# Designs tried in a protein design chat: VH-VL binders against Peptidoglycan synthesis regulatory protein ReoY 2 (reoY2). Part 14

Target 1, 183 residues: Peptidoglycan synthesis regulatory protein ReoY 2 (reoY2), of Halalkalibacterium halodurans (q9k656)
Amino acid sequence: MGKWVSVAEKRQFLKWFLTQQLKRKDAKRILEYLLQHYHLLEQVMFTEEIRGRERTLVISTLQSDEPGFAFYLYRRKIEDPIRALGELQANPADPIYLILHFHGKAQNHQYLQMLDSESREYIKRFKQFQAYKEETDSLIEAVLIENEKKMLLQQIDEALDLKDERRFKDLVKKLQELDRRSS
Key: E = the ipSAE of ESMFold2; O = the ipSAE of OpenDDE; V2 = 0.75 times the mean of E and O plus 0.25 times the DockQ between their complexes.

## First folded at step 4 (VH-VL; framework fv_pimurutamab)

Design r1 (from q2 with heavy chain E54Q; at its last look DockQ between E and O 0.01; V2 from the best seeds 0.00; counts 0 for: pae E 10.2 > 2, placed apart)
Fold by ESMFold2, look of step 4:
Structure r1 (fold): chain C 183 residues (1-183), chain A 121 residues (1-121), chain B 107 residues (1-107)
Amino acid sequence: as target 1 above (183 residues)
Amino acid sequence: EVQLVESGGGLVQPGGSLRLSCAASGFTVSSNYVHWVRQAPGKGLEWLGVIYSQGSTDYGNEFTSRFTISRDNAKNSLYLQMNSLRAEDTAVYYCATDKYSGSYYGEFDYWGQGTMVTVSS
Amino acid sequence: EIVLTQSPATLSLSPGERATLSCRASQSVSSYIHWYQQKPGQAPRLLIKDASNRATGIPARFSGSGSGTDFTLTISSLEPEDFAVYYCQQRSNWPLTFGGGTKVEIK
């Protein structure tokens, strides 16, 4: 069944988004203007891709690594929210593509269902990549611990060969601590 | 046939609370937007808020802290919880639906008959 | 918040006369004005959507016009059932607001 996003759903989500601090405080005016003017909000389409022949707004929360604000129009980049607002006011019937960057985006099912199919699949793949990275980091840590154990055991054997009691005791303490870390 | 029936009105003292109900028939409350609107005696209409089909809500600025709209999908009913009531809250309270809209357009095709709330000391 | 100012507050007319009711918005609402009729003891009834579109079942004698800030409801020839209070309502901006009403009464 075809899925469309109602103005009400867009409004509810953007009101929630505005409870967060924006990287560019003056970009708040654009979102507040959209919320105030329902027929502009009808033209809003959530995406993750800059649309080169169409209007694209990029707005980010403070906790995002992304730039705080950008507006793309016919391959021009406008970084002043007030100039961008003027363009929206001048062309109210044209699509408004909106990219939002906020904490927890890849886990937010409501947001994902509002995205176009291309953007939704991109975020799904990014979510899978993050899970893979976490598994890989855990495996790397396990390998590093195992290698350290092997080196300590070799040094303990060496201390025994040399009858170095002080070194032996120190190395055994280190090995015991490493074993506790792996448990 | 679409029908909305408000109930739960009555006399309440200032500072009190009251819960109004709106029973719906002929449409599904979880598939539509339902609004609360009030009218003080001899005065005009005032929009209070809305519950959207997905269950989120919006309110007029003056009502955000004191009024809560909720829904029971199994009973096909809505509720308006009113707290810290004042004399100026004396009014007829209506529920109204935006039945044919899947979005927030704010046209009220169907209204209930209203329930009277009187706040007096 | 958009304030809707209706005038006149009361319009005294006879059956068969033309009624002209005004609604003025404090800022532009484009064409996003609705009109309602309310009789004593009854809930409002939707008459006109988005400035000029008659709601289903509304007689042709009701018409609406206007855009921007100035809107008009016209009843071309009043019938006895048309003596009521009429409200305009905007849906352009949050929150939704209503005008103060115009009472159309028998002269």
Scores: ipSAE 0.007, ipTM 0.535, lowest interface PAE 10.2, mean pLDDT 84
Fold by OpenDDE, look of step 4:
Structure r1 (fold): chain C 183 residues (1-183), chain A 121 residues (1-121), chain B 107 residues (1-107)
Amino acid sequence: as target 1 above (183 residues)
Amino acid sequence: EVQLVESGGGLVQPGGSLRLSCAASGFTVSSNYVHWVRQAPGKGLEWLGVIYSQGSTDYGNEFTSRFTISRDNAKNSLYLQMNSLRAEDTAVYYCATDKYSGSYYGEFDYWGQGTMVTVSS
Amino acid sequence: EIVLTQSPATLSLSPGERATLSCRASQSVSSYIHWYQQKPGQAPRLLIKDASNRATGIPARFSGSGSGTDFTLTISSLEPEDFAVYYCQQRSNWPLTFGGGTKVEIK
């Protein structure tokens, strides 16, 4: 588990986060509510993992590829911030796990300090993996596309040799489609 | 390269117990969502449960009392303890995981080959 | 739990034909649906992520669409190797659940 994080630290970070443009504007109300209630902030734990047995908020900035808002009420997902807020208000003593998606997350020292040890490790490993895996995947895709193109070209040549006009036209169409995708 | 290898399957009598193993390589089991999924012969896929990074687990509702997921970090292996086995538990059992460490995508990018469990008298 | 209903149970087609597979959720899952392909004697293989994103290495003839409760997997032109069983799976809520599968078989 992670180190103890003070409410003051949480507050400071969330205030900063609120200066970011949120993908779901109405999710701002939840964070504002947390900031106004010390006892709730005490229950907030920053994490990077969704667990079915935990109550987890996911809030993303506009620049994130992640959904703007989700509230995992244990095994039930809520996508309405108003409803989520209502649940938090109804159960203020229960732990709140908070996942935030924003630009520069992996390099944000303040954020990393608030994460549990596992989540920090996640960020570290994810960053490393993303750096290499995405490149590898791209290379693989490129190779696959090239191989497919080669195959199509061979088939096209064959169709020409056999004077199969119908097959030729079909294969050319496929090649053109493949080219569009790869460009 | 990520690999998962299940083992421990076999024939067991009703009421018996069996422990399946999933040996992982190419990733750390304690860093990923690692799941068990089974498939009865000629049937569909059924999610059994998951073990999270800190070692906590979650199960399908019908499996919480009989099945237990655990892991050995030193061996980078996952386990499925099955008790009070029934005929309907006959299936191929897979372990599966996401490709991204620590991220929840709820997808199964990597699968083992599966191990067959047959419960019969 | 969220129940996923796939239809049809079996789809008989010829190579080169278009295949359209449906997956309906008992409640909204947003776009959190994955599609898998499974061939006999093999483990499932991830095809589509989050309704419409093709997994790495998956041919372009595979595509996914839909949101909320209704989702579709499309194979634009069936290849011989595409005859298999296809499953949808939701990650919106715990527990994770699969559809019953659609078998695409050769006519």
Scores: ipSAE 0.457, ipTM 0.791, lowest interface PAE 1.2, mean pLDDT 91
ESMFold2 (binder alone), look of step 4: mean pLDDT 90; pTM 0.925

Design r2 (from q2 with heavy chain S31R S56R; at its last look DockQ between E and O 0.01; V2 from the best seeds 0.00; counts 0 for: pae E 17.2 > 2, placed apart)
Fold by OpenDDE, look of step 4:
Formats: sequence, structure tokens, C-alpha cells
Structure r2 (fold): chain C 183 residues (1-183), chain A 121 residues (1-121), chain B 107 residues (1-107)
Amino acid sequence: as target 1 above (183 residues)
Amino acid sequence: EVQLVESGGGLVQPGGSLRLSCAASGFTVSRNYVHWVRQAPGKGLEWLGVIYSEGRTDYGNEFTSRFTISRDNAKNSLYLQMNSLRAEDTAVYYCATDKYSGSYYGEFDYWGQGTMVTVSS
Amino acid sequence: EIVLTQSPATLSLSPGERATLSCRASQSVSSYIHWYQQKPGQAPRLLIKDASNRATGIPARFSGSGSGTDFTLTISSLEPEDFAVYYCQQRSNWPLTFGGGTKVEIK
């Protein structure tokens, strides 16, 4: 479990989140209800992982690639926000785990501060992975370009040896194009 | 088979009190959303309140001060305590529940046959 | 609270005819409307769930449609046993509320 987060902090963040366009408009009702009921809001914990032993709400903005709404009641998935709300109302003392998907999530300092320690670590690792991937992809691309250039140069030499003017011209054009792309 | 049986209705004077009972079978009241709904003679249905699995209750706005819902888990029964009764409270009182335990769907799948309460001087 | 207005109050029809009942909400309830049937001296019976889903055991002649604020219950061909009072109910917000009902009676 992460650091303690005040109800005030949760409230402030959820109010902001509600200013976003939700994929599931009716999911707004759940968030509004949480904001109106302190005893529920205090039970809300922000997370990034769905666990089978937990009640987990997943709400996404329109800009997210994730489904708009899901409520995982342990092993049961509920897609109706009103039914989910009913469950929360019926069991107000039970923990509520909340996953929010929105643009800029990974860079949102307020959100990151509210996450449990495990979720924060997850996000950090993910960011690191993305950075490594980007670097790796760039390196691979560079190597591919270099190899292509080498091949073209060899072919150019062959064309010259064979006095194939047409082929030579074509290959030179290709090389020039490749150079433009890599610059 | 799910069954709900209301009892305790009768004639009562204005200002009086009455306690209705709802005996449940085929399901556990402590695991379901159980509601009270009433119907005045020749009139429509009116939701009175609900008791949740944890024992928390909610009421219609006009009933919070006079009506109290409770349950006895050992008897698998629900109760409606009505105080300061008025002529307008004359109605058939139903208890109703959802068919799904542990979940709320906001529907009434099962109803009792109701018990009549008459408030008259 | 959400107010549900049903119309007409009374619908007089003959067996075999089509019945169309309306339920209007004071604000959007999405699809969270249920329909009930009540016969004289009996408790209500759930017919339609969430605007368009027939409850278990409900004949195919009963159908529901609508979203937002306007909902319709349709009985394609009335059977003698269908003459009753019909109520809509919303589960969108607390408190739960019912419509005033539509009585379907024999013409």
C-alpha cells in the first residue's frame, strides 16, 4: 500500500478528472457520487493494476485507448455504471480501487502522487522501458540505413565495372534518396 | 424458491405507530437489496426505502423521519417501523428484492403479496 | 428526484390490438428504465429491464424501447390477460421512482 492520501487530495483530483470527456458518460455518476460521500471517497485508492481480490473501477476519457468503463467486483466484471454504483452503495466500508485512463497520465504529478507504491513503480518501469525501446529502435534504424548504403555502394561499383550506365544512374538516385532520408 | 411474505398490517389511528414484517425465504436478506414499496388504494407505486447488505438504509426523502427499515438476520426478516402515521399512509405495503445476491440492479424481481395498512380515526 | 410521467393514463383497446405506452423522464436516465405489470389484487410483476430487455418468462409480444428521457412499452397483440396497469421505474438515481401508471382496459 502506498502513502496516505487525504480525501481532499482525492476530491480535488476527481473534480479535475470530471472536467474531462469520458468515453462512458454514465460513469460520471459514480465519480459524482464519490465526491458527495466522504465515507466512500476515503476508501478510494488509486492503482494501475486489476486484482481479483479487489473491487476495481476503471474509467477512461475519450482520448484513451482503453474501454470506457469496467467494474471488477472481484472476479465478476460489471459494465453497467449504475450497477457498479449500487454495489458501492451497498458496501461502503469496502475498499475501492480506481484506475483512471487519461491523456498525460504518466506525466501527471498529482495522479502519480496518489498512486500506491507498486503502481508508481510500475509506471516508472514502464517509462524506462519506453525510453529504452525508443533508443533501441533508433539504433536499429540507423544500422539498417547503413547496411542499405553499403549495399548500394557495392552495386554502384559493379555497375561501373560492367559499364552499365543505366543501372549506375538508378543506383545513384537511390543512394541520394537514402541520404536525404537519413539526414 | 424466493418468497416474501408481509405481515403486521391493520387499522391504526392517526399519530399511531405500526411495525410491518417481511419474512423472506429462498434467499438471505443480509445478502440482498430489500426494499419497501407502498401503494395507496387506486394509486401508483411509491418507493419507501432500502436496506443494503451491510445494514445501511436509504429512504425516500419524505420518509426519513417517520419510517425505519431494519432486519433480523436470524429470522431472515425485514421490518418497517412506521411512526406518526397519517391518513395518507393508508396503503398496501410491499417488500421486494432483486434476484441477484450481493449486487444491485435496481429492479424488483420478487414481491410479496403485500399487507394493508389503514390509518383512520 | 426524477419524475416519470406515463401516458396515456388510460388506454382502452380490444384483444388483438397493439398497445403503445409512454414513459417520460424529467431528466435523462439513459436506458435505466424498468416496466412492471400489475393486475388487480396482485403485486407488480417485472416485464422489461433496462428499457428493452424482457424479464424471464415474459412473452415475446412485450417489448420496450427508448433512451434518455422517452421510453415506450409495446404490446404487439393484446391478450385478455394483458389488461392491467403498467408502471415504469427508473434506477438511474436515488431515490428510486415510479411513473403514475397506465391502465390498459378493455374497450
Scores: ipSAE 0.017, ipTM 0.590, lowest interface PAE 6.8, mean pLDDT 89
Fold by ESMFold2, look of step 4:
Structure r2 (fold): chain C 183 residues (1-183), chain A 121 residues (1-121), chain B 107 residues (1-107)
Amino acid sequence: as target 1 above (183 residues)
Amino acid sequence: EVQLVESGGGLVQPGGSLRLSCAASGFTVSRNYVHWVRQAPGKGLEWLGVIYSEGRTDYGNEFTSRFTISRDNAKNSLYLQMNSLRAEDTAVYYCATDKYSGSYYGEFDYWGQGTMVTVSS
Amino acid sequence: EIVLTQSPATLSLSPGERATLSCRASQSVSSYIHWYQQKPGQAPRLLIKDASNRATGIPARFSGSGSGTDFTLTISSLEPEDFAVYYCQQRSNWPLTFGGGTKVEIK
């Protein structure tokens, strides 16, 4: 499945999941934290396998036979949701793999779609973010260069008013270098 | 080209305040993470805090009460407000970022030149 | 808070020699360690990211290794410009922390 999973889709599903009763009630705090912080939610990848070399959260509803909560990172297992939240806050740059156990999982089309897309969605989100940054950086660079030109022209006028020939020549040289950069 | 330029350092008395600036070019501060790091003379590096792209901030344990990081998107600039300054706050203050922010933050490819803050009577 | 302990504090070597710098973390940081070089009066320069990946423009004589708690920066043959202070930094846990540094100085 080549479908990209948006932050909006992840948010919608997690809001639905939170209507269920959890085996560990305090695990709600982690999911609520992710919902409040869209940048972290962007890095969430739904999976069915514990990723021992990466961060993996396991959260289960009351109706599941699975463990109520666990957080795995490089052979560490944290069973306290509050301590696990601290680890997520300390490492916001890393992917967050999330295993959810709930009744009706096999029939939940939205959830199953997200499982099949996790690796491609990570790559897709990364590529889209980088392309957007590059386009935005180019536009911002043009605006910043234009503002710098305006400031240099003002400083040139000031140097002329004060008859400061050395400053005038230095500023004109800077303006010429700035014009070269904008081409 | 990514550039970061710190300013606003200087001499200040104990108990005083300073506001440092970090002017950014070559990237958008509101779409990236920017960090503040300091270095006391002859000492090592110390991470102070970060402002996230969404505007939330986090700080090192010792700085949460006295230091505030803020952002001005129109000027593409960051600020470090430092209050109740003490002698041990004497340091060069750097801003630093990772151009590939999002999935790759916490590696500082780009640093400013630093601005010196001296806290002395 | 993760404490990074660098050793030795000072490493006195001659040009052409091999430098081996150690960084030990107080708890596992997986592979999330970076190395920086700092020359007097300059900002730090990123050398190695995530234990072993050279940053853009870094010469091949710089290499990094390790995982978990023990990490090594190796300079295979010291050039005159390599005499500087080197810092490790972890990105595994908040707050981000740096080691105390290893000064590589000419013997």
Scores: ipSAE 0.000, ipTM 0.447, lowest interface PAE 17.2, mean pLDDT 81
ESMFold2 (binder alone), look of step 4: mean pLDDT 90; pTM 0.925

Design r3 (from q2 with light chain S30D D50K; at its last look DockQ between E and O 0.02; V2 from the best seeds 0.00; counts 0 for: pae E 20.6 > 2, placed apart)
Fold by OpenDDE, look of step 4:
Order: structure tokens, then sequence, then C-alpha cells
Structure r3 (fold): chain C 183 residues (1-183), chain A 121 residues (1-121), chain B 107 residues (1-107)
């Protein structure tokens, strides 16, 4: 299970987080509500994973590539902060898992201390994954471009064989454009 | 293919009102963040506001009282209601959207061609 | 709000030359700056995401760099179609804001 975190620690961190620019301004209301209700804040657990059996809030700052807001109510995804807040208000005794995305979260010692070991490891892995994904995406793009070039070249050859001048010219233009994109 | 087409621009007198439309295709407006951005003649770009997937909106501070963003899901269209128009509101108005709905925010991957609004007596 | 200052206002160059455009933020935006290209009578087109990532379909001659408050868009070798106005835009803070633009024109 996760590391025990005091309500005071949670409060302090969330207050700081609220000073950040949120992608969804409406999500601020949820956090403010949590801060105003001690019992709810006690039920808040910081995590990095979305699990279908857990009620999970995802809130992100503008300085994040993650969704601005999502509320996972078991198998349902709610993107309306107001609706999410209503759910929390209606079921205050249920645990709340909170995923926060913000710039430098992986280096934020205060945040990391509120996470369990599994979540901390997840962050580490996630960073690695993001790096790999970026690299992979670049590689995929390069491969796609290369394949497209090959196809165009084949089509060009075909156009030449068929003495289709119009098609040839069009294909050459496409190839030139592709080369400009990849150079 | 994602397309945005603005309409509704024209000549309006100061103090008048105008409603611009943005017709979307290739994506669902209710699933994306869609923005309005304007550009005065010979000037730079200015962000006006955004409508979120669930229908809530945010605006630049100077526009909150006069401009309203709405949408019609059935028509897959976005609207910008402009009231109390001023000469300085003269501009080309664009609607724009993010490529990745729900993830990226504040990146304008797709733009309409814009519609011109002229406020003059 | 975050003010983005672009310089120079106008850059006069010849085809084949290197273009260097600057965007300075009034406060740190980390890497959350984007670059757009706008040709006359057209809507802006996204060029660079998050300071240094080329958008889909953007030629390799376009590159972005920088972090914090100082950002640069570089066109390694100008093509005739590259003469346009370029804007930077931040998404670090509300409201979203654009720079004043740099016009790259033919010398």
Amino acid sequence: as target 1 above (183 residues)
Amino acid sequence: EVQLVESGGGLVQPGGSLRLSCAASGFTVSSNYVHWVRQAPGKGLEWLGVIYSEGSTDYGNEFTSRFTISRDNAKNSLYLQMNSLRAEDTAVYYCATDKYSGSYYGEFDYWGQGTMVTVSS
Amino acid sequence: EIVLTQSPATLSLSPGERATLSCRASQSVDSYIHWYQQKPGQAPRLLIKKASNRATGIPARFSGSGSGTDFTLTISSLEPEDFAVYYCQQRSNWPLTFGGGTKVEIK
C-alpha cells in the first residue's frame, strides 16, 4: 500500500499546486473543495496509475502534455469537473485517487514523498517511456517517409513506362515535397 | 480530414452585435477544445477564448463581458457571439483546434480560413 | 499575462540564407512555446511545438530551440515559400498569448 501521508502534507501540497496554471480552470473548484473538507482530504491518495476499481481524478497544469481533467469513476470517464465534483460530494466516504501532472513532477520531492513506492517507480518508468516514445515516434516517422518515397519512386517509374507525362510531373512534385519535409 | 470554416463576418456599426459561426468537419466539436483567435488588419494574433469538450468556456479577460462562445453539437458548429462591438474589434476571426483532443491544450493544429469583421460607422 | 516579444520585427533575407528569429517571454514558459507561419491571406500554420518539435509535415529546414524565456526559430536555408510572418505562442499561463510576429521578407 501507499505511504501514509498526513492531511497537513496533502493540504500544503495542494495549496501549492493551486498556485499553478491549470489546463482546466474548473478543476480548481475540486481541489478547493477537497481543501475545505478535512474528511475528503483524508481519503485522498496520490497516485500515478489509473485503475478501474479506483475513483481517480486527473488534473494537469498548462505545463503538461496530459489531459487537463479526467475523472475515472470505475469504468466511466467523466470529463466534466462539475459533474466530478458532484460525485465526490455525493460519496464522501469513498477513496479518492489523485493524479497530478505538472512540470517537474518527477523531480518534485514533496510530491514524490506523497507517493507510494510503486507510484514512484511508475513515474520513473513513465519518464523513460516518454523518452522512448518520442524516439520511437521519430523513428516511425522516418520509416513512413522512407516508405512513401519508395512508393513514389515506383509510381514514377510506372508513369515513365506508361509515358504518362502528367502523372509523372505530379509524382515528381510530390517526391520533391516529401524530400523537403524529410531533409 | 479536419476542417474548420468560419462564417458570419461582415460590416457592423459600433455598438452592434454579430454572431460568427465555425463549422467543423473531420472531428466532433464536443470532443475537442476549440478556440477563437482574431487578427486585426496588419497586426498580430490575439486569443479570445476556448470552449471545452463538456461545453464550459474560458475567455481572455477583456472579452468576458462582450463575447460568448457556444456550440451546437447537432450541427457540429461553434459560435462566437460578439456584443457591443467597437472599432478595435475589426479583425479576421479564426476558429482553431488542437490535434489531440483531451491531451494537448493550447496548441492550434488546425485553423479555419477566417471571417472578416469590420466595425465602422 | 505573459508577454512575448519577437525580434526583429522584420527580417530581410535572400533565398538560401539562414533566418534566425527570436521570441522572448516576460517570464519563464519552460518549453511550452509554439511557432506558427502565416502567409498573406492565409490562416496561421503550426510549425514547431514545445520549442523544438516540428509539427507534422514541416520541412526539416525549420527548427526551434530555447527554454525558459528565450526561444529561437531557425530556417536553415530559406525557400521562396518561407517568406511569411512568424509568430510564437505560449501555453504556459492563462491567457494564451502570441508574440507580435516577425516578417521574413525578400531582400
Scores: ipSAE 0.767, ipTM 0.888, lowest interface PAE 0.8, mean pLDDT 91
Fold by ESMFold2, look of step 4:
Structure r3 (fold): chain C 183 residues (1-183), chain A 121 residues (1-121), chain B 107 residues (1-107)
Amino acid sequence: as target 1 above (183 residues)
Amino acid sequence: EVQLVESGGGLVQPGGSLRLSCAASGFTVSSNYVHWVRQAPGKGLEWLGVIYSEGSTDYGNEFTSRFTISRDNAKNSLYLQMNSLRAEDTAVYYCATDKYSGSYYGEFDYWGQGTMVTVSS
Amino acid sequence: EIVLTQSPATLSLSPGERATLSCRASQSVDSYIHWYQQKPGQAPRLLIKKASNRATGIPARFSGSGSGTDFTLTISSLEPEDFAVYYCQQRSNWPLTFGGGTKVEIK
């Protein structure tokens, strides 16, 4: 797979970016929070494109012509950085796409290198893998339940053939419990 | 410094194919709109098409069936695949950006030096 | 498709003279006309964007005007480096199109 941007690389760049004066001063809190929280920073993907399905933060320095702050969450645009931070904290495992606008971006090789699109492709494949794993686990559970049900039905037939009323009642109760679990 | 460098031009027979490359430095191709433009010897400029930042493409009407623009974000490069080449495709081929200077669309503020394609013999 | 017609095809002038180049669109392009300069063996160079705005680093002797269908590039006093071919380009409608060019040559 392609080159990964490490958390250390992200931290180094964001520490540098925060030396700049932001158009929206309270947006600084979002970046400071990301720097303190590995699990969120790991989900940060630097981009130049608003991703309509995903979370996208836009943060700009004073020297940029772009809006100072915006947070896009599917069909909504949030313009309050403090509310945006709450949404990031509530969904820590989802990707965080980050667009930074600053003077000299075209000449900043570190930033340009971090815009690798391969991380987006990896995230999509990872989500597909996790969905496949969950589906497989569900199928295995269903097979185990059905096998236990078949064994209970065989034992019920045996108890009925032997006229063992106590065992029959116990087994029927167990079967009813299993049916509730599978409904 | 923003630079665009075209390569892959050369001599090709009618009906042949060529793949041109445009290597970009000083900006990210997936964050900009990059165009292909050509110029036949002694003639004017002709727009061929564009690839947008999200990867979709548009073409001039005459080029939709024969030319394909693609991008490799890892190499920060674009490509122009040209098929079924004809004598009238003989030209210098340029790549150019249209949003680097803060405009989303329309002006070509940076151009490569061009690569010559000759369709003959 | 919008056709851009540039006139004259050739403009023969001496250094110090005023050059006036015309670009006419087959339908309205509002103000979405750009002007480029091209010297022999070189790529085009953006001069004027959106009819009247000089691009970065372009000398003040270059100016543009017009709206709708009729546009003008003016070079107030020609310098030796200004002898080149000039193209207009529209971005109002797809496909993007260029004019045929006006060659400004030394008399």
Scores: ipSAE 0.000, ipTM 0.413, lowest interface PAE 20.6, mean pLDDT 81
ESMFold2 (binder alone), look of step 4: mean pLDDT 90; pTM 0.925

Design r4 (from q2 with heavy chain K99R S103N; at its last look DockQ between E and O 0.05; V2 from the best seeds 0.00; counts 0 for: pae E 15.8 > 2, placed apart)
Fold by ESMFold2, look of step 4:
Structure r4 (fold): chain C 183 residues (1-183), chain A 121 residues (1-121), chain B 107 residues (1-107)
Amino acid sequence: as target 1 above (183 residues)
Amino acid sequence: EVQLVESGGGLVQPGGSLRLSCAASGFTVSSNYVHWVRQAPGKGLEWLGVIYSEGSTDYGNEFTSRFTISRDNAKNSLYLQMNSLRAEDTAVYYCATDRYSGNYYGEFDYWGQGTMVTVSS
Amino acid sequence: EIVLTQSPATLSLSPGERATLSCRASQSVSSYIHWYQQKPGQAPRLLIKDASNRATGIPARFSGSGSGTDFTLTISSLEPEDFAVYYCQQRSNWPLTFGGGTKVEIK
């Protein structure tokens, strides 16, 4: 079961988030509206997943590489915060999924504790994936090259045993090209 | 090892129906997003739809009325039911998912080998 | 739905040359573009995810860049196995869509 998150906890975090400079300044109105309307804030679920069949708000601070604002609704993408606010006002009882992008998100334990369990696990796996990505990419390339070298050397030996001069010359050229790829 | 195996393709007359299967191993279909994608001979890739981990579905615009994605958790398999088939549905049909990205949709790290559907009179 | 336009349709190059493939989206997709390689008779293979991140096992000669609407796949020095068709795909909006592909062929 996911952890229950009080409206007070959501309000406190969003007030802090609003001290940050947003990429889309007019998106501030949406968060201010939520803070002033506790019934809507109760419907807010922090997540990291765009919900293709639900309302999902994406709001980013200036320090994030993400776009400043997007609102996903019924397979539509709305990039105008004022239009998105109108939809929230028209449908106040529906869940509101909120994705926030800000510097230090993966290390912000207050935010992580408010995420649903699926999103928390996603961030954990993303951190682990990014931490290991660099160490494996270089090794994998080296292993692929070394395995190809071994296969070419075996084929060259076979061509020599069979006295197949054309195949031998072709394979040696391939081996030379493979050696040039390794820097 | 993550593996996806499509089956059920074949020759079908226009207006006919066909059910494709995708057997998964190395991951649980109910805990991941699994997609169907097709490719007509000599043409590009076309996304058909997805089944989410909680069981709901979304489809490409043209496919919502004719295609249905379903899942059998006990067999760790998913299905594509295709009705009212047309010649333009002739394609290789793939199932695909992202196993290790953790974002639950949209990155096709793992593909099956595909199953060929031919719609011809 | 978001239309992805790839150019050129065909890119004729020799081994060792640099390949530059373009993908343009009909509206902003942020960085949510993936690139795939497809060799004859095979399923597509994920190369680059989210514009610039190489997928597991992809050689360093493959790189991606761009944001918003304009994206580029670069192959720094073509190998014989790189002559294939390349597709871009967006995950910003449902439905997911693919570009029409760029065929990289030997000159």
Scores: ipSAE 0.005, ipTM 0.452, lowest interface PAE 15.8, mean pLDDT 82
Fold by OpenDDE, look of step 4:
Structure r4 (fold): chain C 183 residues (1-183), chain A 121 residues (1-121), chain B 107 residues (1-107)
Amino acid sequence: as target 1 above (183 residues)
Amino acid sequence: EVQLVESGGGLVQPGGSLRLSCAASGFTVSSNYVHWVRQAPGKGLEWLGVIYSEGSTDYGNEFTSRFTISRDNAKNSLYLQMNSLRAEDTAVYYCATDRYSGNYYGEFDYWGQGTMVTVSS
Amino acid sequence: EIVLTQSPATLSLSPGERATLSCRASQSVSSYIHWYQQKPGQAPRLLIKDASNRATGIPARFSGSGSGTDFTLTISSLEPEDFAVYYCQQRSNWPLTFGGGTKVEIK
């Protein structure tokens, strides 16, 4: 499964997380409830994957591109934090899997230490993917800019050949702007 | 096509109450995050509050006691109940929503045209 | 709350000129800034999402940049229809807040 995480560690992290701005403010109630109930907190496991056999909470900060809140109750998706909380209260002995989305979580050592081994690998892969994507996007952008520059230069030459002063000036401005953007 | 149409604005005396409506079409209010934003004449934009898909609400701190956001799912409409109105509440009131249902990104993709509220004695 | 300060308050330019609008946050908001355009008598229109992502249907002459506390909206070449008020808005912290706006007017 993964590294054992103490309740104290979970508590400390969740307290920190609660200082963050949640995308769904009412989701705070769930986290506060967990913090107030030791037995429930013992059942909390941090993860990055949603599995149909697991009760999984997904809570995101404003600094996230993920949905603010979701509770996966096996094959059901609950988007109401109140209903989710009710379910947790009704079934306190069942495991709770918690996915947290926040800015920089892939670099958050405390969070990473609480994740199971599979989730850590998932984060690692995701980070790698993001890095590759960023690199690829940058490369594509560079190529597009270069092509656009080439086109502009050709058009500039054409404008010169045609003695179209107005077009020439417009194209030069566009080129200058493009150069600025690429710098 | 997504559309939002505000109504209910008008002239009201200080201390009075007013209920604004936002009729939505092209999307389901109960499945989206819908906000109220206002703009005083010649001034900037001010976020008032939000109603979540589940019906819960959040407000700016200064509005919690006086303003209440609600909705009627059957009418696919949003409401803003304003009590204890003050002169400084004079503004155009907009309802706005995110583009994608089920997600909240703190952006306003769609706006109504707004309804004017004037608080004056 | 996070205060967004936009500058200049008014920007007077001619069609075809480059417009550069600034938005400064009282604290870091990462890249979670949106830009809106508002014309007289109209509701705001979303232009840029999360600092640099152009919204659907927005012309290429509009671009956004910045991170942390300093953000910029650029209009590479002003069109007549671009003269309006522009607002930045942060989604980093509750409550959501807007800047005071920059009016781009015709010189």
Scores: ipSAE 0.077, ipTM 0.690, lowest interface PAE 3.7, mean pLDDT 90
ESMFold2 (binder alone), look of step 4: mean pLDDT 90; pTM 0.927

